# Ledger of designs, part 28: miniprotein binders against q9bqp7

Target 1, 240 residues: q9bqp7
Amino acid sequence: VPQNWFPIFNPERSDKPNASDPSVPLKIPLQRNVIPSVTRVLQQTMTKQQVFLLERWKQRMILELGEDGFKEYTSNVFLQGKRFHEALESILSPQETLKERDENLLKSGYIESVQHILKDVSGVRALESAVQHETLNYIGLLDCVAEYQGKLCVIDWKTSEKPKPFIQSTFDNPLQVVAYMGAMNHDTNYSFQVQCGLIVVAYKDGSPAHPHFMDAELCSQYWTKWLLRLEEYTEKKKNQ

## First folded at step 4 (miniprotein)

Design Eg7
Fold by ESMFold2-Fast, scan of step 4:
Structure Eg7 (fold): chain B 240 residues (1-240), chain A 91 residues (1-91)
Amino acid sequence: as target 1 above (240 residues)
Amino acid sequence: SAEEKFAEIIEELAKVIEEYLKTGDPELLKKIEELFKLALMIAKDLGNERLIDLAEEALYEFELAVITGDPELMRKVLELLEEAVREAQEK
């Protein structure tokens, strides 16, 4: 149990849509400031083992590809991820698509991979939108908030490169999702409640994406772990 | 002055990083690495421990961003660089 516990859900909010909800998904811009981001907190509180594994992966890749080849590889992974997120935002934006699926989407394996998931996504409320936890003092940029199979979820889109799998960050993905959820539930820029999460792992070869649904109970369990990581981050910052 | 030169190098570094965030051009990673080395050299010559710490932290986050491909970590690098410029100018 963290020393400074705070609830993930806001009892004053509902997950039900109402007539006053905006017709266009929210997109609050992320502002640069001294408040730590979710990704910063998670990266600064990686275990010694996680840091070792990342460094070992880097050294193996450099041995195989050379320094220039490694930079090219990581830049390609970065660009693929960026384009995948941009394509999903376009597909899910009501301004650019008439339905849940855009027939003119790019022919990438990742987009093909998520087609069956997109069929179950509707009621988009936020896309590439900033969240801030006013009490716990952290910020983040979430990918998507929408209904998945009728349940309002924070949805996080992840890519996996099959022939040469990029380093696995799946362990911290649930923490990232619940951190965004808790922030949004207490952020005055939003008026609704999110109680579920969804991590979608898309594959470069077009293999069907794997959805990892997180119900309210599972989100509460990961929220406790996120609070511990945030506490560790705050402790480290005070000691610098 | 060396302090003004440090600020110029950090500003150029930030611009190259912003271009990298838009293009994903791997050649820009080489330029970023070069500018970090130059900035650290100047900070060490100035003997300013705070500037050295900020530059080293920015370099660490940059290396981590390259390894993970995470654009948020790359944006954090820009924030640390901006803090380094402020620290240099408030002397």
Scores: ipSAE 0.015, ipTM 0.424, lowest interface PAE 7.8, mean pLDDT 79

Design Eg8
Fold by ESMFold2-Fast, scan of step 4:
Structure Eg8 (fold): chain B 240 residues (1-240), chain A 91 residues (1-91)
Amino acid sequence: as target 1 above (240 residues)
Amino acid sequence: SAEEKFAEIIEELAKVIEEYLKTGDPELLKKIEELFKLALMIAKDLGNERLIDLAEEALYEFLRAVITGDPELMRKVLELLEEAVREAQEK
């Protein structure tokens, strides 16, 4: 149990639309400051096993592809991920930016992969938007907040060249989602309550993306784990 | 000063990363790695644990971003580099 427990949900908020809510999705810019980000906290509290697995994966890829092949592979993976997020923001935004740009952004295998998920997404409230937990002192930049199958969710878009059918195999992804959720629920820039999460794993070959839905109970369970990681981060910084 | 050299190297590193984000040129990855190594060497010579931590965290997140293709991790790299510049300029 974390020593500095704080609730993930805000009892003063509702997930229903408010008349004062903006008609366009919020996109609050991330401002750099001394407050740690979600990704920084998670990175600084990685286990030796997680670090070892990441390094092992990199070394295996170098052995399979060669040094130059690995560089080309990682460069391509990065560009595709970046274009995927850009395409999703454009698709979900009320702006018509992509109608005047390269339509090839909309034709990637990853975009094909998420089509069946996107048809269940509506009521977009925030896109590429900054969140800050004013009490717990952390920040983050979330991908999307929208209704998925009628439930308001923090949605995190992931790309993968290998299937990830089980949420437990996504490591810190659930922690990222609930960290953003808890921050948004207590951030004065937002007026609504989010109680659900969704991790969408899209595939390069266009095979159907896997949605990993997180109901309120599951979010609460991962929130406790996030609070422990945040506590570990705080203690490490206090001791150094 | 060594702090000024550190800041200059980090600023150059950020520019090369931005160029990599635009082009996806794998040759830039080698230059990025060399600049990270140089920045870490300077931070260690300065004996500043905060600069060492920031540079190592940025390198780690850079490697994760390249491996996963996650643009959020790459954005985090640039944020860490900006923080490192501010830290070096303060003392």
Scores: ipSAE 0.000, ipTM 0.266, lowest interface PAE 11.0, mean pLDDT 78

Design Eg9
Fold by ESMFold2-Fast, scan of step 4:
Structure Eg9 (fold): chain B 240 residues (1-240), chain A 91 residues (1-91)
Amino acid sequence: as target 1 above (240 residues)
Amino acid sequence: SAEEKFAEIIEELAKVIEEYLKTGDPELLEKIEELFLEALMIADELGNERLIELALQALYEFEKAVITGDPELMRKVLELLEEAVREAQEK
């Protein structure tokens, strides 16, 4: 159990629409800060298993592709993910941004992969938006907050390159989602409550994306694990 | 031998995965990750690149299965583990 437990859900908030809710999705900019990001906390508290697997994967890829080839591969994976997120933000944003976007951003195997998920997404409330947990002192940049099959979710879009093995971040995806959820639920820039998460894994070849829905109970379980990672990070910081 | 130890760990790993497929108990996921680490460390000590490849492929499919909730990916993990046991026993 975490030593400094804090609830993921805010009992003073509702997930129902409020008269003061904006008609346009929120996009709070991420400010550079001394406060650690979710990704920084997770990277600095990787388990021995994660470190071992990442190092073995890296060595294998370098052996296969060479050092220059590995750098090109990782750069390409990053660029593909960035373009996928930009396309999704464009698709889910107000009409004024949709038609002005490069058509290449809207045409990819990843976008084809996610089409059946998108038809179940509505009521978008935030896109590429910063969150901060004032009490627990961490920040993050979430992808999307919207209703999926009628339930308000923090939605995290992931890309997977089927021809290439293993990406380290796979272990921490649920932790990332609940960390964003807990931050948003206690962030004064937002007025609503999120109780569910959704991780969507899109595939480069256009095969149907896999949704991993996280109900409130599952989110609470992963929240406890996130609190332990955050405590580990804080302890390491205090020990020089 | 190290090969026998590897086979024992993979067999235990397969059993835990089969239990997870039957129960859906998320507590088993941590046990599965621990067993993958043990198997990979032994394969690395053996210097057997084929065992390392099979274990890494199985882990990759396992991670995808967990993220997507796809039981077919988890069954693919079991197939890769069976192949790893056969490879270890042949050598």
Scores: ipSAE 0.006, ipTM 0.231, lowest interface PAE 9.3, mean pLDDT 78

Design Ga1
Fold by ESMFold2-Fast, scan of step 4:
Structure Ga1 (fold): chain B 240 residues (1-240), chain A 97 residues (1-97)
Amino acid sequence: as target 1 above (240 residues)
Amino acid sequence: SPDEIVKEIEKLAEEVRKLLKEGKYDEAIEIALKAVFLAWLLGDPELIAKVELLLAEAYIAAGDPRARYIIEIAKLIAEELGSPELIELVEKVRKKL
């Protein structure tokens, strides 16, 4: 697959701030559609090894917790992740009222975990915002676009219950980040260029979160892999 | 890239073993957790098992009972891969518990 036919970076866009950039973070709502999401594409194109490890994790959890306990566990993990994202959106939003309303969420162990990373985050451009690649026909909902240590990044916030990672989200995290990046760079709702990614893994016990920075070269490499996964998804849909 | 991630994991694993020799158990656990994260991100089950066992060794050194859970994760992976070498490594680490 020729990478130059579908570049991740838009040559017509600058990574520098310009007068057309919004002064408040963008929050484009995700529209319901039959267009596949990044998450759906990745889930439907997992390798045999990824499927095996996910099934092993599920069996392990069911063995330890029982079927009802496993359902409760996964529901709680999902809810905690959602609340963590809501808290981060509130913290990074310039609107004071949102921060006051979410006071209880601001004191979680996950929020304590990311404090040292948040100190290096500024210039927020988008929060919980929809992206669509019209040419490649996929959509996504990204967590955050902001400067991390002076570099504009697509930032993906992850929660982890040590030592039990949610395996499916771990394998494809870099692909998810670059898929959002490529979509945003070619989405007419946005005017800027993002060239870097950041995956932040926060911990429930408040231990320091792990930042995983992706430079432009690494993003370009993972973009090629994302294009292959998207092609595989399209072929599977056609052959079903 | 997968190759760059493998190199980073190898570097982190060497740092963990050095920290363990120096008795810096909390730092060894922190670095081991980073290596574990990268191994799962890469999705190489053999590498995941090896790095999880290194984390288990750090937990054992620190007196953390969570080592038992980590050893069981590595065991399940080793058994599914049908790797006698990994199964033996699991038992070697378990004996330190």
Scores: ipSAE 0.007, ipTM 0.188, lowest interface PAE 9.0, mean pLDDT 80

Design Ga10
Fold by ESMFold2-Fast, scan of step 4:
Structure Ga10 (fold): chain B 240 residues (1-240), chain A 97 residues (1-97)
Amino acid sequence: as target 1 above (240 residues)
Amino acid sequence: SPDEIVKEIEKLAEEVRKLLKEGKYDEAIEIALKAVFLAWELGDPELIAKVELLLAEAYIAAGDPRARYIILEAKLIAEELGSPELIELVEKVRKKL
């Protein structure tokens, strides 16, 4: 058990819609300050094995693409991910119709990949929205909170190239999702409870995306591991 | 210690296989989930992939559609490691869907 254990779920909240809930999805802006983000905590507490895998992947990519090619590749991966998230936010937003040009810009293999997942997504409650755990002192920016097949989920959208598996983000993806979940469940900007997670891996070639559903029990197990990573981060920061 | 975690994971994996043979699918899933959690704690990608595939087999036995999600994660790990043995194991488990 971690030294400073804290529950992921809030007994004072329910997953049912509240009359006071906004009719449009929440989009709380991320206020950057000295409080660490989920991403920073995970990046600063990578295991020796995770660091080794990242270095081996980097070496292989540089061998294949060259130094400049590797830089271009990583830049393009980042840009494609950013565009994918922007497209999903637009698609899931209840706002008025997009411009014709904007609609054309939303077409990509990744968007085609997630179509069958999107048909099962409804009741969007939050998009690109900031969360803060007031007791555990961390922040994050989650992608989406919506019902997936009738269950309220924190949904995390990931991109992957079929020839190049996305190993670096896969290891920590469940931790990222439960960290957002625990923060949201204890954040006064939100009134509802989320107990499930969903990681959606979309493919560049348009092949059907794979959903990684996490029920309440699985979320609780990954939450314990997140708490251990947060403790490790706090200890490292004090020793620096 | 890391060695103690490995031994615990191996013990849990054997318990899962026993429970699956006995038709105790819900218990097998519960124990397999614990093994997956410990494998992630250890951070050994090969071991993570192996126990995730065992969890997938428990889900398949129970008729639980979540098996496909776990198989995908194990597949990504196996392909990145370039392990022929793990890639073959992924395919073997996937064919049981």
Scores: ipSAE 0.000, ipTM 0.141, lowest interface PAE 14.1, mean pLDDT 80

Design Ga11
Fold by ESMFold2-Fast, scan of step 4:
Structure Ga11 (fold): chain B 240 residues (1-240), chain A 97 residues (1-97)
Amino acid sequence: as target 1 above (240 residues)
Amino acid sequence: SPDEIVKEIEKLAEEVRKLLKEGKYDEAIEIALKAVFLAWELGDPELIAKVELLLAEAYIAAGDPRARLIIELAKLIAEDLGSPELIELVEKVRKKL
């Protein structure tokens, strides 16, 4: 789909704070239907190169850990990531306190890793919140929308674990962020405009997290790529 | 830390170049794949592109047809970044096919 017909930014919205903006972060529940999610679109439109790399990583891990060991490793990585996201939601939400179990888990490194990033995060507008692009017909669940160093961003939290590497598609991560951004900017459940993205990679050993900031120009470039992936998905589904 | 991971990747990359000079292609590919996996875990697109291209060089040396797919992956990343240096590196490695 051409970007000129479906812009990432909504010309009827402002990026400046509005008095009508909620005082508490929005948390719209994700309602499943036949509309594809951002993650499904990206998974179903992986390049042959991405599929090859994922298969090679999986084969290497199974050779190293065995099939049962690989399942245990994958389950643990998933659980740690889930708990990290839950703890961040708790920390950034004015209505929640950090749970004892989550606090102990985070002291293993991930929360230490993001401390310096969190100091620059304020004005939280949405947490673990559903977005839907009515016209382009896709949905998603974003991690966080907040000001990072004074700029309103869609923020995506990622974890990195040593010594076992995990394949994380870096060019799909920016696509995920802009897909959420474009959906939110055109979702009637939200009234504000987001023009920037932030991908934060947290480290298990507590080493300082790496922030990848995406300005409006970069977001617009990745939006064009996301629209192409969405078109590929729609075409594949139509031809099935 | 990111710096420690980068340093580890750099050590692996140097080992790959050494193994390639010694004609130990299978071992070079194995070490290059480890560097690739760490770079993807770190999530630095520039570093990913660079180590992917090193893996491609190892595949080329081994006569492995998978080199072409890896070069195209690195090209996609380089274009996403808008890096003239990386785009030039992609073409330099492609010419070695």
Scores: ipSAE 0.000, ipTM 0.186, lowest interface PAE 11.4, mean pLDDT 79

Design Ga12
Fold by ESMFold2-Fast, scan of step 4:
Structure Ga12 (fold): chain B 240 residues (1-240), chain A 97 residues (1-97)
Amino acid sequence: as target 1 above (240 residues)
Amino acid sequence: SPDEIVKEIEKLAEEVRKLLKEGKYDEAIEIALKAVFLAWELGDPELIAKVELLLAEAYIAAGDPRARYIIEIAKEIAEWLGSPELIELVEKVRKKL
């Protein structure tokens, strides 16, 4: 159990989506400071097993692709992911700052993959927006907060090919989502409460994206694990 | 869920064994690679070692020189885990080289 437990949900906020939220999605800029990011905390608190497996996964991929091929592969995966997020932000923004050519280029594969998910997304509250947990002292940049099938969710868009460790990303994705959720629920820049998460895995070949919905109970379970990772990070930093 | 992924990996592993018995080595490699990537996604080191060794068997049957390197990766995992059963499995597969 975590020593410094803190609730994921804010009892002073609405348990349901607030209909009076702005029609223009919030986009709070991420400010550089000494407060650790969610991704930094997760990267610095990998288990010895995760570190060992990450190195073996890299060895396995290099065996298949060669050293130069592996570097090109990881670089391309990262670029594709970045472009996918930029396209989604553009699509979900009600104020179209549409660069028509870029929009058309970014509609290949991954964007086709998420079309059926996007059909169920409405009431966008935040896009590419910074969150900070004022009590637990961490920050993050979330992809999207919107209603998915009528439930307000922190939505995290993933490509099937991962830019960083295959193993780390698999277990850390739910932790990342709940960390953003808990931060936003206690961040004074936001007035609403989110109780659900959604991880959407999009496929390069346009095959239908796989949605992983996280209800309030599941979010609470992963929140406890996130608090343990945050505690480990804090203790590790005191010893550096 | 993790349990669903494990069941899928087990199903793919059985398909690989069937394809190997039928002499369909290229198909066996294709299915074994799917199992391997699912095991790496799940992050279970014991399961990773087991399916990598199954891929190594498919590579050996196909005459693919990558088998020896895959066996080495599985050996490193087996030794890290300190699993006598996995270490024995590594040696059993290596004898087929």
Scores: ipSAE 0.567, ipTM 0.891, lowest interface PAE 1.2, mean pLDDT 85
Fold by OpenDDE base, second read of step 5:
Structure Ga12 (fold): chain B 240 residues (1-240), chain A 97 residues (1-97)
Amino acid sequence: as target 1 above (240 residues)
Amino acid sequence: SPDEIVKEIEKLAEEVRKLLKEGKYDEAIEIALKAVFLAWELGDPELIAKVELLLAEAYIAAGDPRARYIIEIAKEIAEWLGSPELIELVEKVRKKL
């Protein structure tokens, strides 16, 4: 059990949107602060095993692509991911806020891949919005809060060239999602609560994306793991 | 599809076992490497550990020193997963070194 246990869900918040929730998705800017991001916590608390697996993967990719080829590959993956998120934000944003839709952003295999998921997405509450957990002292930028199949979720969009049919194949992404959920549920900038998470793995070739739905129970299990990672991070920082 | 990839890995794994029984160690290594590649593409850590161990068995049979390194990969995955079954399998393969 984490020493600094904190609930993922806020009993003071209703799961139902208040009828007064603005029709426009929230976009709270990320404040540059000394507070660690979720991503930083996760990166600095990777297990030796996780580091080893990533190193092994990297070595294999370098063997296959060469060093320069691997650098190019990683750069392209990052760029494609960024473009995909920008395209999704454009799609999920109200029509009036649509900057000039770069039609080229919408013509991607990743966008094709998520079309079947987007059909089940409604009630967008937040897009590219900052969350802060004041008590646990971490911040994050979540991709999306919306209803998926009628359930309000923190949605995290991922790009992959490789099938990821299992949630375990997403490494620390479930921890990221629940970290955002827990922060949002206790962030005063949000009037509502989320009980579910969704990781969507989009594919470059346009193959149907894999949705990894996380119910409240699964979220609670990953939340415990997140708290342990946060404690480990905090301890490591005290010893530095 | 992911399911097709799993089936292909299973097929390759069976072929590796067959080749090992036949004493065709170099061919077994080649096929095992393909299985390992596909498992890593799929990103299933349990499956990765299993096929890495199969590759390790092929290396052991061939007298290839790379077996030790591969066993350590599988061990780290098994420990990360906290799978007693995989840990046991790792130890079983290690005892063949």
Scores: ipSAE 0.022, ipTM 0.394, lowest interface PAE 4.6, mean pLDDT 87

Design Ga13
Fold by ESMFold2-Fast, scan of step 4:
Structure Ga13 (fold): chain B 240 residues (1-240), chain A 97 residues (1-97)
Amino acid sequence: as target 1 above (240 residues)
Amino acid sequence: SPDEIVKEIEKLAEEVRKLLKEGKYDEAIEIALKAVFLAWELGDPELIAKVELLLAEAYIAAGDPRARWIIEDAKLIAEELGSPELIELVEKVRKKL
């Protein structure tokens, strides 16, 4: 899949705000269908090294925590991540009124960790919104599309728990961001162009979150790698 | 903070080098894996490549064939970063196989 046949950016779209753009952030629901998701493609095309490291980490954690302890640990990490994303959606949505239950969700070290990043976030255009690349036939659910320091970005929120950090792949995270970006830029449900990405790693203890900004050039480089992973996924599915 | 995580990773890397010098290869592998997991969590590709190569050295010392997979992963990171220093480090570790 040559990059010049399937470009990440849509030449017919602008990154400038338009009067016809919705005043409310878009939240297109993810529809269940046979089209693969970004996360599925990435999980099914992990390298032998990535699979080995993940399996070794799992074995080590099971030895330390026991089978049930490991299941509880991974369940808690998943729930904390889900709550963090729900809290961010609530904070960034102009339509949501803060309710007592929502206020409790907003109280966490992770939310404290991202406060300095949120000060630079404005012009929210999409939250927890589905994207589909019609031509390349994949779907995804992105966290957020908003301006970060004046640049329109696909923003992906990540959590990290010290002193027992969960494994995260930095290479897959940039691939996930550009996959969403390319899909959104070619999805008829959206009218704007996104050319930048932002991965924000939040910390459980409230330490300042680390932002990883991806400019247009870097996004184009990772887009090429995403196309290769998508091709590998398609080949594996044909051989099953 | 990210800076404190970097210091922790550097401390673990020093412990790995010490354990390797003492011939405690299985313990070196365990500590090297912890450093790799922290580096992936931090998301610093240069640091990930460096500690993966340290893990590879621990595997080589233990006679573990898994070293080849880790070296290949570090190579892909080094090539993506376009770092001549990391590419050279990959080849230096590969020669120890």
Scores: ipSAE 0.000, ipTM 0.169, lowest interface PAE 11.5, mean pLDDT 80

Design Ga14
Fold by ESMFold2-Fast, scan of step 4:
Structure Ga14 (fold): chain B 240 residues (1-240), chain A 97 residues (1-97)
Amino acid sequence: as target 1 above (240 residues)
Amino acid sequence: SPDEIVKEIEKLAEEVRKLLKEGKYDEAIEIALKAVFLAWELGDPELIAKVDLLLAEAYIAAGDPRARYIIEAAKFIAEELGSPELIELVEKVRKKL
């Protein structure tokens, strides 16, 4: 159990929409800050197993592709992911914000992959929006908050060259989602409650994306693991 | 599907064992690396450890010092999973160094 336990859900908030909610999705800009980001905390607190598996994967890739080939591969993966997120933000934004350049991005295999998921997404509340946990002192930039099959979710979009049918194959992705959720639920810039998560893994070849839905109970389980990672991060910073 | 990926990994593992018996060490390493990649993408730690140990055997046969690194990675997974079978397999492969 973490020493600094704090609840993921805010008892003073509701997930039901009301008339005072903004009609357009929120997009709070990420402010300059010495407060650590979710991704920084996770990168600095990987388990021994994660570190060994990541280093093993890296060595395997370098052996197969060469050092320059590995750098090219990782750069290409990063660029494809960035373009995918830009296309999704364009699709989910109000129709009036769409541009001709954005329409060309809609023709990618990754966007084809995610079409059936997008059919079930509505009521977009936030896009590419900053969150801060005011009590636990961490920040993040979440991809999307919207209703998926009628449930308000923090949605995280991922790209993959290979199928990822199991949630455990995404390592820290569930922790990232619940960290954003807990921050948003306690961030004064937001007024609603999110209790569910969704990790969507899209494929380059247009194969149907895999949705990994996280209900409130599963989110609570991963929240405890996130709190342990945050505690470990804080302890490591004191020892440096 | 996950089941189809597991079958492909098993097929590659048998090919590695065949190549090792034939003394085709470089080819064995190449096929073992493909199996490792598939096991990693599938995300099954037990399967990752098993194919890592197969890759280690190919490295040992080729006289490649990278074998020690791969054995340690597989050992870590075996110990984290608390699998007596995998721990035993790690020691079996380590004895071949």
Scores: ipSAE 0.006, ipTM 0.167, lowest interface PAE 11.4, mean pLDDT 79

Design Ga2
Fold by ESMFold2-Fast, scan of step 4:
Structure Ga2 (fold): chain B 240 residues (1-240), chain A 97 residues (1-97)
Amino acid sequence: as target 1 above (240 residues)
Amino acid sequence: SPDEIVKEIEKLAEEVRKLLKEGKYDEAIEIALKAVFLAWMLGDPELIAKVELLLAEAYIAAGDPRARYIIEIAKLIAELLGSPELIELVEKVRKKL
């Protein structure tokens, strides 16, 4: 275990799947400050293997696409991801009306890809919302908190373009989810407890998205790994 | 799940080997690329090296000059892992150039 171990779940909170607290906001804006974000911690604590593989992946993609093609691909992946998240926020917002939805955002293959997952999503409690772990001093911006097949989950939406998906460390995706979960569970701006995670990989061609469900036990295992990364980040900062 | 992705990669790899035997090199390359990118998405360096080398064999069969670059990437990964088995596989594929 890490030297400064802390629990992911808050013993003072219970999961309230059928209770909504109207005083808990659906979206809290992220305030920029000196407190590190989940993405910064993960980026600055990549293993030598992860850094090496990222360099090889870049060389690999340039070989297939050319230098200009790789730049175009990378910018398109970023734009498509942004649009996909905007569309999901619109679709899942309980206050959104049909007239307020951008049809171009809703017609992507990525949205078609997630339809079967969305049918199992209900009870949305947070969308594009800021979280802060008050004791461990880190912040994040999570995509969604909602019930998936009856279980309250932190849901992270990912895009993938077959056959050339944008490569990101799948090892860090579960860490990102549990980092947000632990922060939300200890953030005074929220009153509920999340114990499960869901990573959804959507495909540009509309083929069915792959859901990766993380139960409470699996979340606890990844939480330990996240605490090690956070500890490494903190020590690295002290030694600079 | 990761296990399901591994099974999909293994199925695609078997399809690549079948297509190569049938002389359908362009189809073999297309299927091999799918397996390669699934392996990169999964992030398993041993699996990445193995399927990249399978793609290299498809490129060699098709006379595609990209084979030598793919073999070099697989070699660097095999060396990072310190895997004698993968290094040997790299050399076996390189001899087919």
Scores: ipSAE 0.430, ipTM 0.834, lowest interface PAE 2.0, mean pLDDT 84

